# Designs tried in a protein design chat: VH-VL binders against Putative 6-carboxy-5,6,7,8-tetrahydropterin synthase (queD). Part 2

Target 1, 157 residues: Putative 6-carboxy-5,6,7,8-tetrahydropterin synthase (queD), of Pyrococcus abyssi (q9uxz4)
Amino acid sequence: MKRVVSIKRRIYWTKEFDSSHFLELEYESKCRRLHGHTYRVEVEIEGEPNEHGMIFDFNHLSELIKTLDHKVIVSEKWVRYEEGYVLIEKNDKLLKLPRSEVVVIDKPNVTAEYIAEWISERILENAGENVREIRVRVWEDPRSYAEITLTLKPQGS

## First folded at step 11 (VH-VL)

Design g3 (from f7 with heavy chain T28V N57K Y100W G103N, light chain S31D)
Fold by ESMFold2, look of step 12:
Structure g3 (fold): chain C 157 residues (1-157), chain A 120 residues (1-120), chain B 107 residues (1-107)
Amino acid sequence: as target 1 above (157 residues)
Amino acid sequence: QVQLVESGGGVVQPGRSLRLSCTASGFVFSSYRMHWVRQAPAKGLEWVATISYDGSKKQYADSVKGRFTFSRDNSQDTLYLQLNSLRPEDTAVYYCAKVWYSNEWYFDYWGQGTMVTVSS
Amino acid sequence: AIRMTQSPSSFSASTGDRVTITCRASQGISDYVAWYQQKSGKAPKFLIYKASTLQSGVPSRFSGSGSGTDFTLTINSLQSEDFATYYCQQYYSYPLTFGQGTRVEIT
């Protein structure tokens, strides 16, 4: 038996982004108000190097997080569109914002869990067959995070 | 890798119905807005319909409104387009397509298409 | 509905040529324009969004420009695989609409 039985490979990447949001809640909470966070996202990807020697392109991660940075993040459930604008109606708010200033996520609320899901899904669609696991953590403050892990089946197996 | 596979096309007489399907893989289907786009033989592209990630919001082109019904089954990663009261002008290749950024409505991935022919 | 008018409907070109295709919107649409390439018998292939941003994996000889009502797609130094039909598409408002297409043919 060789001294090395197997090799497990993982990459790590992290970035901060500044966004504002609010939550839809049925009970009293200050989180129902529009407010901001400096989020921190951590990404771990396990797999094998592709034809360029990379498990996943860090530039894609950077471009993805840039989409969220300095934006108002809202649920698709709360919006309608008026030429060049997003109209947001929820929690006694009526906001009309330029479309370029808003990120509409396909989730029922804008919790750290759903933001992490949204990010993990966009990573997945650009992952090759060489990727086996995608893990995303979204920190809403220095003490707490939400985590999504996608375990991938081999394609075409 | 993102893949979209349409099926259910065929030759039918005017006034009849047909149901198209699109099966998705390589992405978390239930979290994406989806579209149908069609192309008549040797013609340009025409947007047909859109459906929200959970199926609750739908919009249709005027040319098909009231005749076509878009739905999705997120448990099976499948779209359906019910084509009723078909007319010869509905003859086209039908593509399903996905968006990348949920409030940006350009189509980053397309299926191979399924052909619908409406003639007597 | 917003009309998208492409010019020309077709033209002939040789490998190495610079090709410019124009697209005009019937109203201001900011930069909400995408471009697609389609080869005969195949699905459209996504090239450009936001009028000028090149999709990953698209050759750098492709570029886009424009804002408001007038948009262009440029292919610098045309290659043999670039002979195809090209479509612009507005995504400013529903209904989403495409230009009628421009066929780039071998001379």
Scores: ipSAE 0.768, ipTM 0.903, lowest interface PAE 1.1, mean pLDDT 92
Fold by OpenDDE, look of step 12:
Structure g3 (fold): chain C 157 residues (1-157), chain A 120 residues (1-120), chain B 107 residues (1-107)
Amino acid sequence: as target 1 above (157 residues)
Amino acid sequence: QVQLVESGGGVVQPGRSLRLSCTASGFVFSSYRMHWVRQAPAKGLEWVATISYDGSKKQYADSVKGRFTFSRDNSQDTLYLQLNSLRPEDTAVYYCAKVWYSNEWYFDYWGQGTMVTVSS
Amino acid sequence: AIRMTQSPSSFSASTGDRVTITCRASQGISDYVAWYQQKSGKAPKFLIYKASTLQSGVPSRFSGSGSGTDFTLTINSLQSEDFATYYCQQYYSYPLTFGQGTRVEIT
């Protein structure tokens, strides 16, 4: 008889989305200019299957990434609101965009690191007690990604 | 899972003060804009106030401006609403509510509410 | 402030009925409307956002429509658990405002 110490289960999901951003930086950089990326997000979730046999519903991930696709991602630190519009003031820029075209993240900047963190936090909202780990990678280009890992305490602890 | 738990409600006389709390769990509290919404007995919902993720930005309904103070302690995953100069019309169930993200001002999660009664 | 006029205030219906609730904004607000369900003694429950997008986990019998000033919440076939008060909300601009509510009662 085989002797199994433990079983670990993980799901993987990936999707590309097109968005633009700029970074707040103290030094001169092209990244301070508004520019776009074809981001690729990778999500790994470890846990136990729930009553439906799922660790996590992929539809949640699809819906989440749709909110980012074809949007300008900005920091809440940079924005003011008018009726139906977001005014973005930073790096000698003043942008007025419809709210529907903007994602305002609760981060001090819009690096791949903060985008990954933001995404992971939204995934956490829909994570059941069966989830033990959430890992998010955000590829800004084909060669570079930022990763965030959330480790969740076991159910009943 | 996301959970919001309000507390601090009670019965007070007009002109008195009360401090409400909302304890959050199941999400990274410090990364979300939060709101208070209240509901008078047998009445509809009324937005009260909002606070940014880091507490640096606050907005209030005209009905409570100058009397209520919204604050948060991200180290404790807790919201606070300081209710000063209370009036009978402030009588309501007070809900803390979460938004999906800062640019979406609909409420995906609500607490169970805490009742505030202002009467002589 | 943007006024959300919700109608009717209340009505009776039976299980299986098609239910329609209307919300009219005092100005154009695009599709920045959310709908909530509230049962007696409970907190509101999030149903719909962006006027017509159903929140995950909400039954497909619920639907929302509208853009500009006129918005509608529809329950295609009313179920016993759907008897409650429903609220529309605009999030086009601050201050955020709700409709007066519509109480759906059992006949």
Scores: ipSAE 0.583, ipTM 0.871, lowest interface PAE 1.0, mean pLDDT 94

## First folded at step 12 (VH-VL; from g3 with heavy chain V99I)

Design j6
Fold by ESMFold2, look of step 12:
Structure j6 (fold): chain C 157 residues (1-157), chain A 120 residues (1-120), chain B 107 residues (1-107)
Amino acid sequence: as target 1 above (157 residues)
Amino acid sequence: QVQLVESGGGVVQPGRSLRLSCTASGFVFSSYRMHWVRQAPAKGLEWVATISYDGSKKQYADSVKGRFTFSRDNSQDTLYLQLNSLRPEDTAVYYCAKIWYSNEWYFDYWGQGTMVTVSS
Amino acid sequence: AIRMTQSPSSFSASTGDRVTITCRASQGISDYVAWYQQKSGKAPKFLIYKASTLQSGVPSRFSGSGSGTDFTLTINSLQSEDFATYYCQQYYSYPLTFGQGTRVEIT
């Protein structure tokens, strides 16, 4: 038997970003008000090195998180567009913000779970065949996170 | 890894209908706004329609409004474009396309296209 | 709808030439412009967004500029694979609209 039977490779990356949001909830909660977090995102990617010796390029992760940083994050369900602006109507709010200051996510709400999903999906579309698993954690505060794991199908399935 | 594959094109007479399909892979289809864009042989590119990630919001170019219907089946990662009351000017290659995220409407991936010919 | 007018409609060029294609919007659209390359019989290929930002994997000989109504795509040193038709597209508002295209041909 060889001393090494197999090699499992994983990379880790993390970054903070500052954003504002609110939640659509059927019950009273302070989270229905516009408020901010310093989010922390953790990314783990399992796979094999590509032709450049990387599982995934960290620069793509940096550019992705810049999209969210210093933005108001809203659900696609709450918005209309006027030239240069996003109009946001929900929870008795009517906001008109420059389009550059808003990120509209294709999710029904803006929970940590959906932010993690949104991030994982944008990582996936840049992932080569060498990637087997993408894991994203989004922390809203120091004590709690939401985690999304995408397990990619083997070749030919 | 992102792939979009159109099908359902063909030759039909004016006034007839066709249904186009687009199958998607390599991304989480149900989380993306999708589009149809067409290209006539003698003309450039024309945006045709858009549909929200969950299918609840749709917009159409004036040239097709009332005749075309855009839908999606997120359980099958498939788009549909129902082309009714076809006219010769609808003759084009029809592409499905995706955007990268919701409020930036440039098309980062396109399908190979399917040809629709409307001729008597 | 916002009209996008490209100039020229076509021209001939040689490998190594500097190629400039212009696109003019019928109203101010800030920098909400994308550029695409299309080779005969193929789907369009995405090159540039926000008027000047190159998509990953696009050769650095491509560049874009402009804001407001006037936009430019430049190919600094034309390569054999760059002979194609180029389109600009505004994404400032629906309906999304494209320029009529500029065909770059071998001399």
Scores: ipSAE 0.780, ipTM 0.903, lowest interface PAE 1.1, mean pLDDT 92
Fold by ESMFold2, fold request of step 14:
Structure j6 (fold): chain C 157 residues (1-157), chain A 120 residues (1-120), chain B 107 residues (1-107)
Amino acid sequence: as target 1 above (157 residues)
Amino acid sequence: QVQLVESGGGVVQPGRSLRLSCTASGFVFSSYRMHWVRQAPAKGLEWVATISYDGSKKQYADSVKGRFTFSRDNSQDTLYLQLNSLRPEDTAVYYCAKIWYSNEWYFDYWGQGTMVTVSS
Amino acid sequence: AIRMTQSPSSFSASTGDRVTITCRASQGISDYVAWYQQKSGKAPKFLIYKASTLQSGVPSRFSGSGSGTDFTLTINSLQSEDFATYYCQQYYSYPLTFGQGTRVEIT
């Protein structure tokens, strides 16, 4: 005689950040030029409350996205380092930028898909055994998003 | 949770070889730069080598350059360190370590280490 | 390679003491310094990055400061679990280098 069979819990969080990037493409596109977006990130996390009654701490999400804000995002494939600087060589560009102004992602390109992957991976690092699913959407304009969903298996002891 | 587990240490004579392994879990291994750091008995920490997320870029400490080879198998979430032409001064606990963020090279997670002893 | 020099090499202290460990870089490295704690027989444990930012879960009695060449780790009111060896590490450039360590011992 139970009305409630099970409980499914999910949290939602969102934030905007401003970044510049360019794409490596074999065809001509304006996206090969350095340009900016106001990105919007949406995060959904499904799981059970932990020892503190939270599925995931929103402060960790806020700090993570702060890392991307007001930065130039580049692929690890395009860079080398000179003390305090990142040198970026790709698409007929040679840029030397202070290291604090650049985010280097370990992806072969800087598409919305790869940015969403990068974010989801850093969320996973801070996810306890109570988390079952992490979903990240990255909007690079108001009409288009890329989405990554991580479905998690329990860790063994 | 992030976990790194080293194996393959042992006792060997000078001039011999060993292969160390590090298995990873709790994170998307193929998207992270990885490192080896060693610690000789009763001594400090020495960075040994780094490898990019896809294995295409590698750097080594001068003390091991030409003798050690770092590689990774992203399909098995495993790192390898091939230790060739071993010397007594290579005696150490070897740790694999992870960085959080590609251009900030501090080690947020370490394995438990595996002991390599090179003697007689 | 950037040399990191810690002082003191060792330090005897009691619970409740304020402990200060310094680390000096052989050149300017901005704030690209991390600190680690290592207990006997264990792997190093990450404490601080960017010279002064505590990693999540690190007790607030730990603090870091400095920029350029001179860096400090401070433990306010030392606890029994804080007896360990502490290392600074620069991550300004490869090769990555550590200080030689500071051992904090009970009296």
Scores: ipSAE 0.752, ipTM 0.897, lowest interface PAE 1.2, mean pLDDT 92
Fold by OpenDDE, look of step 12:
Structure j6 (fold): chain C 157 residues (1-157), chain A 120 residues (1-120), chain B 107 residues (1-107)
Amino acid sequence: as target 1 above (157 residues)
Amino acid sequence: QVQLVESGGGVVQPGRSLRLSCTASGFVFSSYRMHWVRQAPAKGLEWVATISYDGSKKQYADSVKGRFTFSRDNSQDTLYLQLNSLRPEDTAVYYCAKIWYSNEWYFDYWGQGTMVTVSS
Amino acid sequence: AIRMTQSPSSFSASTGDRVTITCRASQGISDYVAWYQQKSGKAPKFLIYKASTLQSGVPSRFSGSGSGTDFTLTINSLQSEDFATYYCQQYYSYPLTFGQGTRVEIT
């Protein structure tokens, strides 16, 4: 008789991207100023191989992170739109940027935590029924990261 | 997997009201701006309204402004479109639609639609 | 509102044909154009965004091109499942607007 009771499978993917942001804060902080980071995103996805032998297609992750790369990430709460442009008004700033240069996230702020959530949500919508867990880490610097984990219902449950 | 399911359509007389619902699943509903798009019989697609992820911002097409009200219940993963003062020209299949994120206003997912008929 | 003029309204084609649908915007809208396919009695299906980027899962025989005011959807070697109505859509500014649609029928 075999000793193996169960098998768990996971894939790992990582990539860096450059983007800028600022934070809405009630207190004085350098983070209120527009500044940039070389973010590093780590994605772990647990599940079963699909009909193609994949837990998840890495190309989806590549395309997703490409969306964030070399963009200004802002909160939807801070923006209004003109034709072809995003107007960002917050923290005594008024920025008018081409829409192609901006990622507007549906979060109240643009912390590493919310960026991680945003990324995880976009992974989720492309996840098949074979996926059981999505874990996203967003490193704002080499020392610090935020992590979000989504646990998905098993197929047929 | 992403799924949107509309309901609440029916046949009503002009001037009456109807409330449509859209139940979402397969994604974190509360983190997405959502839209309604309608299609009159044998006609093209017409954008109707959009609502921000938290419901704080709403926009409407001029054709429905003042008559339709877009709302959402994120605790129930449900959209609502309150159709007031209905007119025959409001007759259409109503789709709820999802976008990728707030700065990309194309519709990656659609519901099956619910038919609204306004006639005397 | 930005008007999207789509042409032709309808036409007949055969399996294997190269099909081209045109959409003209009433003003410059960069590449903020999406294309959809709709089969009878069904919801529209997302095909292309950013004028030329193919959505994941869409067959490579579909392609989009254009920038500014003139946009095209091309189906290289039409398949039986491609007979449907196609719509362009601009997302340059609100209100969002669609072309009138192009119905591709079988000869």
Scores: ipSAE 0.838, ipTM 0.927, lowest interface PAE 0.6, mean pLDDT 95
Fold by ESMFold2, fold request of step 14:
Structure j6 (fold): chain C 157 residues (1-157), chain A 120 residues (1-120), chain B 107 residues (1-107)
Amino acid sequence: as target 1 above (157 residues)
Amino acid sequence: QVQLVESGGGVVQPGRSLRLSCTASGFVFSSYRMHWVRQAPAKGLEWVATISYDGSKKQYADSVKGRFTFSRDNSQDTLYLQLNSLRPEDTAVYYCAKIWYSNEWYFDYWGQGTMVTVSS
Amino acid sequence: AIRMTQSPSSFSASTGDRVTITCRASQGISDYVAWYQQKSGKAPKFLIYKASTLQSGVPSRFSGSGSGTDFTLTINSLQSEDFATYYCQQYYSYPLTFGQGTRVEIT
């Protein structure tokens, strides 16, 4: 037997972004108010190098997170659209914001878990057959994060 | 890679019904708004309907409103379009399509299409 | 509904030519315009969003421009695979609407 049995490859990437949000909760909480975080996103991707020698292009991660930066993140459940504006009605709020200042996520709430999930889904769209696992952590502050792991079947099944 | 596959097209008489389906793979289907777009023979593209990620919000083109019903089964990664009271002008290739996220409504991936012919 | 009017309806060209297709909206729609390419017997292929941003994997010979009501798709140095029909689409408001198409044909 050879001394090296197999090679496992993984890349790591991280970026911060600043966004505002609020939560829909059935109980009283400060999180029901519009507030901001400096989020930190950590991405780990396991796989094999593609034809360019990369597991995944870091530029795609950078462009994805840029979509969220300096935006108000809201749930699709809370919004209507009027000519270039997003109207947001929830938690006794009535907001009318330019469409370019808002990111509407297809999730029922805007928790760190759902933000991590939303990010992981967009990474998956750009993942080739060489990718086996995608892991996303979203930190709302220095001490806590939510993590989503996607374990991938080979494409073409 | 993202894949969308339509089925259920065919030839039917005016006034009859068909059910179209679209199966999805390569993305987390339950987290995306989906659309139907059609193309009549030798004509351009016409948006038909949209459905939210959880199926709770739907919109239809005026040309099909009241006759077509859009639904989804997120457990089977499948879209359905029920075509009732079909008219000759509904003759078209029907495509399912997805968008990247909810507030930008351009279609980044399309299926291969399924042909519906309404004639007597 | 917002009408999208393309011109020309068809265009005869040779490889290496510069092709320009114009799309006009019936009202101001900011930059909420996408462009698609469709070859005979195939589904449309997504090219451009936000009037000027190329989708990943689209050749750099394609470009888009415009804001407000007037939009342009340009193919710089036409290639053999570029003979197709091109559509613009507004996504400013529902109902979503497409231009009638522009056929780019071999001379």
Scores: ipSAE 0.761, ipTM 0.901, lowest interface PAE 1.2, mean pLDDT 92

